# Designs tried in a protein design chat: VHH binders against p46559. Part 43

Target 1, 369 residues: p46559
Amino acid sequence: MTAIEKFFTEKSPDSEQVLLKVIELGIDFLGGEWKNVDKSQVNVSRVHGGQSNHMFHVTSSTSATPYLLRIHRQPPSQVFTDTVNLAIFSERGLGPKLYGFFEGGRMEEFLPSKTFDVNDVLVPENSRKIGAIFPLYHSINVPVSKSRRCVHLMREWLNGYESLGGGDYEILPTTVNYSDHPKSVSIKDLNHEIDNFEKWSTEIFEHTLVFSHNDLASTNILELNSTKELVLIDWEFGTYNWRGFDLAMHLSETAIDYRVPFPPGIKMNGDLIDNPPNIQIFCEAYVEADKKLKNRSPSDPTAEVKALIQECQFFWPLTNLFWALSAMKHSLLKFENGVDLDVQARDRLAVYFHLKPRSQKIYEELSKK
Key: E = the ipSAE of ESMFold2; O = the ipSAE of OpenDDE; V2 = 0.75 times the mean of E and O plus 0.25 times the DockQ between their complexes.

## First folded at step 23 (VHH; framework vhh_7xy4_2)

Design dd3 (at its last look DockQ between E and O 0.51; V2 from the best seeds 0.00; counts 0 for: pae E 3.5 > 2)
Fold by ESMFold2, look of step 23:
Structure dd3 (fold): chain B 369 residues (1-369), chain A 123 residues (1-123)
Amino acid sequence: as target 1 above (369 residues)
Amino acid sequence: QLQLVESGGGLVQPGGSLRLSCAASGFTFSEYYMAWVRQPHGKGLEYIATIDSSGDWTYYSDSVKGRFTISRDNAKNTLYLQMNSLKPEDTAMYYCAKGTWTEGMTKWRFDHKGQGTQVTVSS
C-alpha cells in the first residue's frame, strides 16, 4: 500500500488532515474557486471504487467545483493507461472531465448519475443502450500500442502468479456444475491456452481490432441523471483488442453478481453462464449503431447480427480465462476485496473449459475460408 | 425490531446429527442473504454456510461441505442448518447471521446475528 493510499484509507474523511489535503488539491488543479474555501465548508464522502480504486466525492458549501477524488489500488502501469484513456475521452466529451492527476491518484468531474447493477444491465432497454454506445467508443483512434491486447495482460498475470510461487492449480471444488474440465492445470497448460486463443483470434478476427474497454461490468456503466445517456468509466484495462472480446466481456459479466455479503463474495448465475438473455438485443443495437455511425446500409442486417453473436460466442470463454488468471495472482498477493479469489478462479476456469469447444468449432468453421 | 433466534443445539455423539433453526423477525426475511457462522470456545468466528434470498443458491466452507445443508423457509421466516456426520471439531456456538451487501464493501461482515445455540460433540 502506497503512502497516499494509506493517508486516505486510514484517516477519517472528516479529519482536519484530509479536509486540508482536498482543499490543497482543489487549489492546485482547479484554482481560485478553491482558494476561498475553508475546511469547515468541505464535505468528503466515500463512493464505490470497485476493486481498482478508493473514491471520494469532494464538495463544499461554496460555488467551488466539486470533484471526484480517485486513489489507485492498482499497479502504476494500469494507472498510467487508465489516466491517459480518461484524458482522451474527456477531451472528446465521452467521459468525465479530467481535472488533474498526481502520483497515486487523480481528480475528475463528478457526474450526477446512477451506477448500473447486474439487474439494470439485463433490462431490455438498457441492454439496447449499452449495445448502441459501444461503436462510438470503438470508433475512436486512440494513439497507443495496438500490440498490447488482452492476452498481454493475461500473460503478465500468469507470470506474476508463477513469480509469487504459484504452481499447478486445482480447479475443484467449484460452485458451477460442470465435469468437462481437467482436475488441475499447469502454468504450461495455461500458457498453451493463451497461445492457442491468440493464434485463433489473430487468424480470424484481426480485422476487428478496436480500442476496447475490456472490463465492462455493470459497475462501470453510469446513466446520467440529466440526460439518461450512458457513460463508460474505469478504462484501466483499455487496449486495442478484438471487439468480440469487449462485447463478450460485457455479456459474460451479466452472469456474475458480486453483491454477496458472506463467503464466497461472488455468485455465478447458472442460467446465464452461456446463454445471456440480452445477446440478441445487444448485438442488434451494436450493428444498428455502427451502421449509423459509418453511414452505411448493409445488404443483410440479420446476417450481420448472427455473425456478431457468433463473434461474441467465440470470445466468451477467453473472458473467463482472463479473470481466472487475475484472481489466481491476486489470491497469492492476499488482495482483499470481499471475494474469495480462489472460488472465482476455479469457477471461471471450469466455465472456460466448458465453453472452449464452442469457440474451437467456430474457429474451424471460419478458418475454412 | 430485528431479531434472530437460534435453537436446536445440544449434546451429540460423534457421527450424529442435529438440525438447527433460526427464527427471524423484524425485517423482510425473503430479501436477504443469510449465513451460519460458528465460534469454537476461545477462537474467532468461522463462516460455514451461505444462502441467497430465494434459497436456490448455497455455498459451504470446506470444513462442512458434504456434511451440512443450509436451507430456508421464506413462508415461515426460518433458516435451517442440517448437520450430519458431526465431529468433535464441530463443537462451537452456532449463530445465524443476516447480511446486507453495501457499496464499497471489501470484507465480509454481518449486520446482525442471534444469541447463538451451543453444539457439543463428544463421547
Scores: ipSAE 0.649, ipTM 0.897, lowest interface PAE 1.2, mean pLDDT 89
Fold by OpenDDE, look of step 24:
Structure dd3 (fold): chain B 369 residues (1-369), chain A 123 residues (1-123)
Amino acid sequence: as target 1 above (369 residues)
Amino acid sequence: QLQLVESGGGLVQPGGSLRLSCAASGFTFSEYYMAWVRQPHGKGLEYIATIDSSGDWTYYSDSVKGRFTISRDNAKNTLYLQMNSLKPEDTAMYYCAKGTWTEGMTKWRFDHKGQGTQVTVSS
């Protein structure tokens, strides 16, 4: 725990120390408007929603600009990536403004908004809206490595798992009822799976490389109260990937409910996995928005939508493998996030192997063209 | 006033069966996850079974999997725990727990549990 984290977590938000600290921060990063703010005029309230950060809404009874104070709980590497991405988006008006950053935290624009939940993202109109905003983010040129980060992370997590003493992993699904998976997988087996998907993806989808969010769960979507526009947040995994991976990541997450107040803290919906209800409208919206953005005339929208759906379907199992590997590693570290990570890993692996044959078929079909 | 009232506990021999009931009132029962938790004497609280609001989805701890069945009747506002093949290790106070969710939760928790019903498995 960093000093700043300790400071803000051990002290009450209404404590004099906290009030003075947030004034200090206000002065340092927002300037003169906070200089004359008295502690009696300041209110600090904890904002709930982020598992990876401590968040506080800082306001005053003056004209001083309110702000969101984020105290990081994430590893430094993720903090760096997230902050850089936020900075870029801030300048481009694609997210909250970044007011400043410091060791262990940052100050950003507070956006009055609703955070989406798993039900929100299943609403067809919301799915359409989300599909329509993706092209905007995917069109951004970010000066970072163009390597496909998802592959690197999977290998890194798997290596980490092994280094922590992990061995063969038994697949016992809990929240899903798939049975078309191996009883267990070895590290070698998992590496083979990564290699195959890397190969397939590189051969048939390399031209779709875009800057990607790679973690667009419902909780990373804000609906602005004022305009009802959607804003994507939490870009800690923001890197270049195949477009389909990023889209599939979101779609696959719509089938998962983390609002389980008891063990295992996660519930996957097999029906939504097998038959995602909004994939059509989502992809239609994407294609339409993308064309508009690029000032292209529709040639064959139907074919394009079909192709994009296929692309999403291709990457769908890979998103599950991705998080399964993460969960495997972090389970060994006894990471606590309200989810039984072993259950998550097993279930996601079951989903992966259930859907993998479809991906392989898609590869075979597209590789012949 | 929110109330959870457990019943059905008692003394049973190893290998025996019990069925616990929990009568819920004071909240919309059908909208919440429910769970059974137990506390052996001198030990901490253990989550043993979870059920979603519809009753279609259930989860069991390894300690009770295959032996216990959680179910609910939303029309009756009642939660059940069928306990089969009981073992001495199952001896505990059993509680019905109402789920609560807050965004960003990092721990499992309930906002209410009953007074409990004692289950004793002994020869």
Scores: ipSAE 0.735, ipTM 0.914, lowest interface PAE 0.5, mean pLDDT 93
ESMFold2 (binder alone), look of step 23: mean pLDDT 83; pTM 0.843
OpenDDE, look of step 23: ipSAE 0.624; ipTM 0.870
ESMFold2, look of step 24: ipSAE 0.309; ipTM 0.732
ESMFold2 (binder alone), look of step 24: mean pLDDT 83; pTM 0.848

Design dd4 (at its last read DockQ between E and O 0.75; V2 from the best seeds 0.73)
Fold by OpenDDE, fold request of step 25:
Structure dd4 (fold): chain B 369 residues (1-369), chain A 123 residues (1-123)
Amino acid sequence: as target 1 above (369 residues)
Amino acid sequence: QLQLVESGGGLVQPGGSLRLSCAASGFTFSEYYMAWVRQPHGKGLEYIATIDSSGDWTYYSDSVKGRFTISRDNAKNTLYLQMNSLKPEDTAMYYCAKGTWTEGQDKWRFDHKGQGTQVTVSS
């Protein structure tokens, strides 16, 4: 835990120390109006959302600009990536303004909004809206490595798992009822899975490389109170990736409920996994929005939607493998996030192996074209 | 006032069975995850079974999986734990717990538990 994290988590938000600190930050990063603010005029309230940071809404009864204070919990590398991405989006008006950043935290524009939950993202109209906003983000050129970082991360996590003493991993799903998975997988087996998907993806979807969010869970979607527009947040995994991976990541997350207050802290819905209700409307919205953005009329919109659905289906298991490997590694580190990471890993691996044959078939079909 | 009242505990021989009940009141029972937790004497609290609000989804710890069954009757505001093939290591105070969850929650939480019912498995 960093010093600043300790400071803001151990002290009450209404403590004099916290009030003075947020004034200091206001003065340092937002300027002159905060110079006239007295501690009695300041209110600090904790904002709940996201597992990766502590958030506080800082307001004043004066003309001083209110702000969201974010205290990071992520490793430095993720903080860096997230901050850079946020800075870029800030300048482009695609997210909250970044007011400042410092060691262990940052100041952001507070956006009066509703954070989506798992139920919200399953609403067809919301799914349509989400599908429609993706092309905007995917059209952004970000001056970062164009490498497929998802593959790199998977290998990194797997190597980390091994380095931590991890061995053969037994697959015992608890929240899903799939049985068409191996009893266990070795590190070699998992590497082979990564290699295969890398090969397949590179051969048939390389042309779809876009800047991607790669973690668009429900809690990373804000609906603005004023306009009802959606804003995507938490870009800690923001990198270039295959379009279908990013889209499938969101869709796959719609089938997972983390609002479980008891072990295992996660509930996966096999019905939603097997038959996602909104994939059609989501992809339709994407294609339509993309067309508008590019001022191009698709020759066959129906075919394009079908192709995009297939693309999402292809990447769906890979998203689960991605997070399974993460969970495997972090489980060994005894990372606490309210989820039994072993359960998550096992269930996601079960999903992966269940859906993998479909992806392979898609590859075989598309590789012949 | 929110209340959880456990019952059904007692002394049983190894291999025996017990059925625990938890009567809930003072909140909308059907809207919350519920769990059974147990605490052996001198040991920490152990989560052993979870059930969602509908009762359709359940989870068990490895220690009780295959032997215990959690269920609920929302119409009766009652949580149940069927305990079969009891072992001496199952000896503990058993509590019914009401789940609580907030966005970004990074730990398991309950806001209420009952007074508990003692289960003793001994020859």
Scores: ipSAE 0.826, ipTM 0.951, lowest interface PAE 0.4, mean pLDDT 93
Fold by ESMFold2, fold request of step 25:
Structure dd4 (fold): chain B 369 residues (1-369), chain A 123 residues (1-123)
Amino acid sequence: as target 1 above (369 residues)
Amino acid sequence: QLQLVESGGGLVQPGGSLRLSCAASGFTFSEYYMAWVRQPHGKGLEYIATIDSSGDWTYYSDSVKGRFTISRDNAKNTLYLQMNSLKPEDTAMYYCAKGTWTEGQDKWRFDHKGQGTQVTVSS
C-alpha cells in the first residue's frame, strides 16, 4: 500500500489533515480559486468507487470548483490504462474532465448523476438506454495495441497465481447449483481453456474488435442529472477486444450482486445466469444505435440482432473465467474487498464450465460459414 | 431504540439439537441482511450464516453447512438458527448481527450485535 493510500484510508475525511491536503491539491491543480479556501469551508465525503479506487467528493462553500478525488488501489499498469482512457474520453466529451493526476491518484470532474445499481440495469427502459450508448464508446479509436486483449490480463493473473504458490484448484463447494464441471482444475487446464477461447474468438470474431470497457458492471454507469445521458466510467481494464466480451460482461454481471454486508460478500442470481431478461432489448438498441451512428441502412435488423445475441452468448462463459482468475490470484494476496474471493472463484469456474458447451456449439456453427 | 436479543442457548449433548432466536426491534427488520456470528471463549469471531432481507437467499460457512439452518420471520421481526448434529467445537457465544452494505466496504462489518446466548456442547 502506497503512502498516499495509507493517508486517505487511515484518516477520517473530515480530519484537519485531510481537509488541508485537499485544499493543497485544489491549489496545485485547479489554481487560484482554491488559494483562499479555509478548511472550515471544505467538505470531503467518501464515494463508492468499486474495488479499484478510494473516491472522495471534495466541495467547498465557496465558488471553488468541486472535484472527485481518486486514490488508486490498482496495479501500476491499470493506473496507466485508466488515466489514458479518461483523458481520451474527456477530450471527446464522453466522460468527466481530467483536472490533474499525481503519483497514486487523480482529480476529475464530479458529474451530478445517478449511479445505476443491479436493479436499474434490468428495467427495460434502462436496458434500451444502455444498449444505445455502447456503440458511441465502441466507435472511439484509441492508439494502443489491438493485439493485447482480455486473455492477456487473464494470463497475467494466472501466472501471478502460480508465482504466489498456487496450484490445482478445487471447484467445490459452490453456491450455484451446477454439477457439469470438473472437481478440480490445474494451471495447465486453465491455460488450455484460455488458449482455446482465444483461438475460437480470433477465428470467428476478429472483425468485431472495438476498444472495450471489459468491466461494465452497473456501478460503472452514470445517468447525468442535467441531460439524462449515460456515461461509462472506470476504464482500468480497457483494451481492444471482441465487442461480444464487452457486451456479455455487462449482461452477465446483472446476475451478480455485491451488496452483501456479510460473508461471502457476493450473491449470484441463478435465474439470470443463463437467461438475462434484457438481452433482446439491449441488443436491439445496440444494433439500431450502431447503424445510426455509422449512417448506414439496416439490411436485416432481425438477423443482425440474432447474430449479436449469439456473440454475447459465445463470450458469456469467458467473462466468468476472467473474474475467476482474478479472484484466485487476489485470494493468495489476501486482498480484502468485502468478498470471499474463493467463493467467487469457485462459483465463476462452475458457471464457466456449465456455459462453455454453448460457446463451443456457436463456434462450430459459425466456423462452417 | 435498536435492540437485538438472542435466546435459546443452553447445554446439549453431542449430536443434539438447539434452536436459537433473535428478537429485533427499533429498525425495519425486513430491509436488512442478518447473520449469526459465534465466538468460542478466548477466540475470535466466526461468521457462520448469512440471510438476505427476504429470507430467500442464505449462505453458510464450511464449519456448519449441512448442520445449521438460518431463517427469518419478517412478520415477527425474528431471526432463527436451527442447530443440528452439534459438536463440542460448536461451543461458543452466539450473536445475531444486523448489517448495512456500505459503498467502499473492504471488510466484513455489522452495525449492531446482540448480547449473545451461550451454547455449550458436552457429554
Scores: ipSAE 0.631, ipTM 0.880, lowest interface PAE 1.3, mean pLDDT 89
ESMFold2, look of step 23: ipSAE 0.497; ipTM 0.828
ESMFold2 (binder alone), look of step 23: mean pLDDT 82; pTM 0.825
OpenDDE, look of step 23: ipSAE 0.779; ipTM 0.928
ESMFold2, look of step 24: ipSAE 0.626; ipTM 0.882
ESMFold2 (binder alone), look of step 24: mean pLDDT 82; pTM 0.825
OpenDDE, look of step 24: ipSAE 0.767; ipTM 0.922
ESMFold2, fold request of step 25: ipSAE 0.613, 0.365; ipTM 0.873, 0.769
ESMFold2 (binder alone), fold request of step 25: mean pLDDT 82, 83, 82; pTM 0.828, 0.826, 0.827
OpenDDE, fold request of step 25: ipSAE 0.816, 0.814; ipTM 0.946, 0.947
ESMFold2, last read: ipSAE 0.629, 0.489, 0.620; ipTM 0.881, 0.820, 0.880
ESMFold2 (binder alone), last read: mean pLDDT 83, 82, 83; pTM 0.829, 0.829, 0.828
OpenDDE, last read: ipSAE 0.809, 0.821, 0.810; ipTM 0.943, 0.949, 0.940

Design dd5 (at its last look DockQ between E and O 0.69; V2 from the best seeds 0.61)
Fold by ESMFold2, look of step 23:
Structure dd5 (fold): chain B 369 residues (1-369), chain A 123 residues (1-123)
Amino acid sequence: as target 1 above (369 residues)
Amino acid sequence: QLQLVESGGGLVQPGGSLRLSCAASGFTFSEYYMAWVRQPHGKGLEYIATIDSSGDWTYYSDSVKGRFTISRDNAKNTLYLQMNSLKPEDTAMYYCAKGTWVEGRTKYRFDHKGQGTQVTVSS
């Protein structure tokens, strides 16, 4: 733990030391507007920062610009690409303004907004807006590794699970009712699943490589209060990847509800698992926005939408395997986030095996030509 | 003036059955997840059953799955727990709990629970 993380975790946000520190940061990075601010005029509120950050909303009763303070919990190597991603999107006006960064943290714009929930993303107009915003983000050339894909993290999590003493994993669905999965899977089996999907994806979809969010669940979408425009946040899983995974992640997560205050802290909507009702609208909006952005002549819009839907369906089970592996590892770490991680892992593995035959069929058809 | 009032506890023999009720008032009952939580004497709280706002979705801990049934009647603002095949280890104070999901929460928490009803399973 860095000295600055220790400072912000061991002291109350309303302590004199914290109030003086955030004024100092305001002066250093935002300048003269903070120079005459007194500690009695400052409010610091703790905001949930996930596993990666401690987050504080810093305001004053003056005209000084409020800011979101992010204190990193992860080592500098893990934070490097996240900071670069934020800086790139900030300069393009595609996210919160980056006011500054320093060893151990950063300061960014606080965006007055509504955070979407699982119901909001299924509203047809919202689905259109979400689908339409993706092509702009996918068009950005981000100066980070292009070889790190979703499968890199999946292997890291599976290796971590094994190193923590994990072995064969029993698939006992709780919130879904499927039986077309193995009773259990070995680490070897799961490595083969990752390898197979990587092979299929590379053979058919390598031309779709784009910088991807990879975690666009509803809670990572803000609707700005003033303009009603959407902003995508929390790019901590951002990396180059097959665009179909990015799109399928958003669509697949519409079936997942984390707003469960008691065990198991998660509920899957079985009706949405195979195909959410918004997939047509979402993919139409993507294709239309991508054509407009690139000034392309439409070849056959209906055929392009159908192909994109098929692309999303191909990656659908992989998005569930992705989070199952994360949940398996973090369950052994006793990570507490209000979710029974074994319930999540078991259900997502059941979904993965249930949907995988469709992906295999798509692979066979597209590789056959 | 939110209130949760548990009832239906008592003494029962092993293998017996008991039905607990929880009368709710002071909030729109049909909008919230509800749970049954128990506390054996001298031990911590154990979440045993969860039910969503409509009553159509339920979850049970492994210790009670197959023996207990959570249900609700939204017209009567009442939560129920049917307990069958009772065992001595089911002896505890039983509470109904009202929960609201809160953005950024990292642990299960109820925002309100009742005063409880005692269930004792012995010969």
Scores: ipSAE 0.590, ipTM 0.880, lowest interface PAE 1.4, mean pLDDT 88
Fold by OpenDDE, look of step 23:
Structure dd5 (fold): chain B 369 residues (1-369), chain A 123 residues (1-123)
Amino acid sequence: as target 1 above (369 residues)
Amino acid sequence: QLQLVESGGGLVQPGGSLRLSCAASGFTFSEYYMAWVRQPHGKGLEYIATIDSSGDWTYYSDSVKGRFTISRDNAKNTLYLQMNSLKPEDTAMYYCAKGTWVEGRTKYRFDHKGQGTQVTVSS
């Protein structure tokens, strides 16, 4: 725990120390508007919703700009990536403004908004909206490595798992009822899976590389109260990736409910996995928005939509493998995030193996073209 | 006022069975996840069983899996725990817990639990 994390977690938000600290931060990063703010005029309230951060809404009874104070709980590498991405998007008006960052935290624009939940993202109109905003983000040229970090992360996590003493991993699904998976997978097996998907993806979808969010769960979507526009947040995994991976990531997350208030803290919906209700409208919206953005002539989008759906379906299992490997590693670290990581890993692996044949089939079909 | 009232606890011999009930009132029972939690004397709370709002989905801790069954009757606003093959290790105060939809991932996400019913497994 960093010093600043300790400071903000051990002290009451209404403590004098916290009040003075947030004033100090206001002064440092927002400047003169906070210089005359007295502690008696300041309110600090904890904001809940992020698993990886401590968040505080800092307001005053003055004209001083309120801000969101984020104290990081994430590894430095993720913090760096997230902050850089946020900074870029901030400048482009695609997210909250970044007011400043410091060791262990940052100050952001507070956006009065609703954070989406699993129900929100299943609303067809919301799915359409989400599909429609993706092209905007995917069109951004971000001056970061164009490497496919998702593959690297998967290998890194798997290596980490092994280094932590992990061995063969038994697949016992809990929240899903798939049975078309191996009883267990070895590290070698998992590496082979990664290799295959990397190969397939590179051969078929390399031309689809875009700057990707790679973690667009419902909780990373804000609906602004004022405009009802959607804003994507939490770009800690923001890297270039295959378009379909990013889209599939979101779609796959729509089938997962993390609102389970008791162990295991997660529930995957097999029906939604097998028959995602909004994939059509989502992809239609994407294609339409993308065409507009690129000033493409209106044309029948049917074929393109179909192709995009297929692309999403191809990457769907890979998104689960991605998080399964993360969960496998982190479970050994006894990471507590409100979700049973073993359950998550097993279930995601079950989903992976269930959907993998479809992906393979898609690869085979597209390879012949 | 939200109330959870557990019943059905008692003294039972090893290998015996008990059925716990939890009567819920003061909230829309059918809309919430429910759980059974237990607390052995001198120990912390242990989640042992979870059930979704519909009753179609359940989860069990390894400690009770195969022996305990959580169920609910939404029409009666009642949660149940059928406990079979009881062991001395199952001795604890058993609580019915109401889930909450709080944003964020916390280890414990219930807003209410009952007063509990004591289960003692002893020869």
Scores: ipSAE 0.568, ipTM 0.848, lowest interface PAE 0.7, mean pLDDT 92
ESMFold2 (binder alone), look of step 23: mean pLDDT 82; pTM 0.834

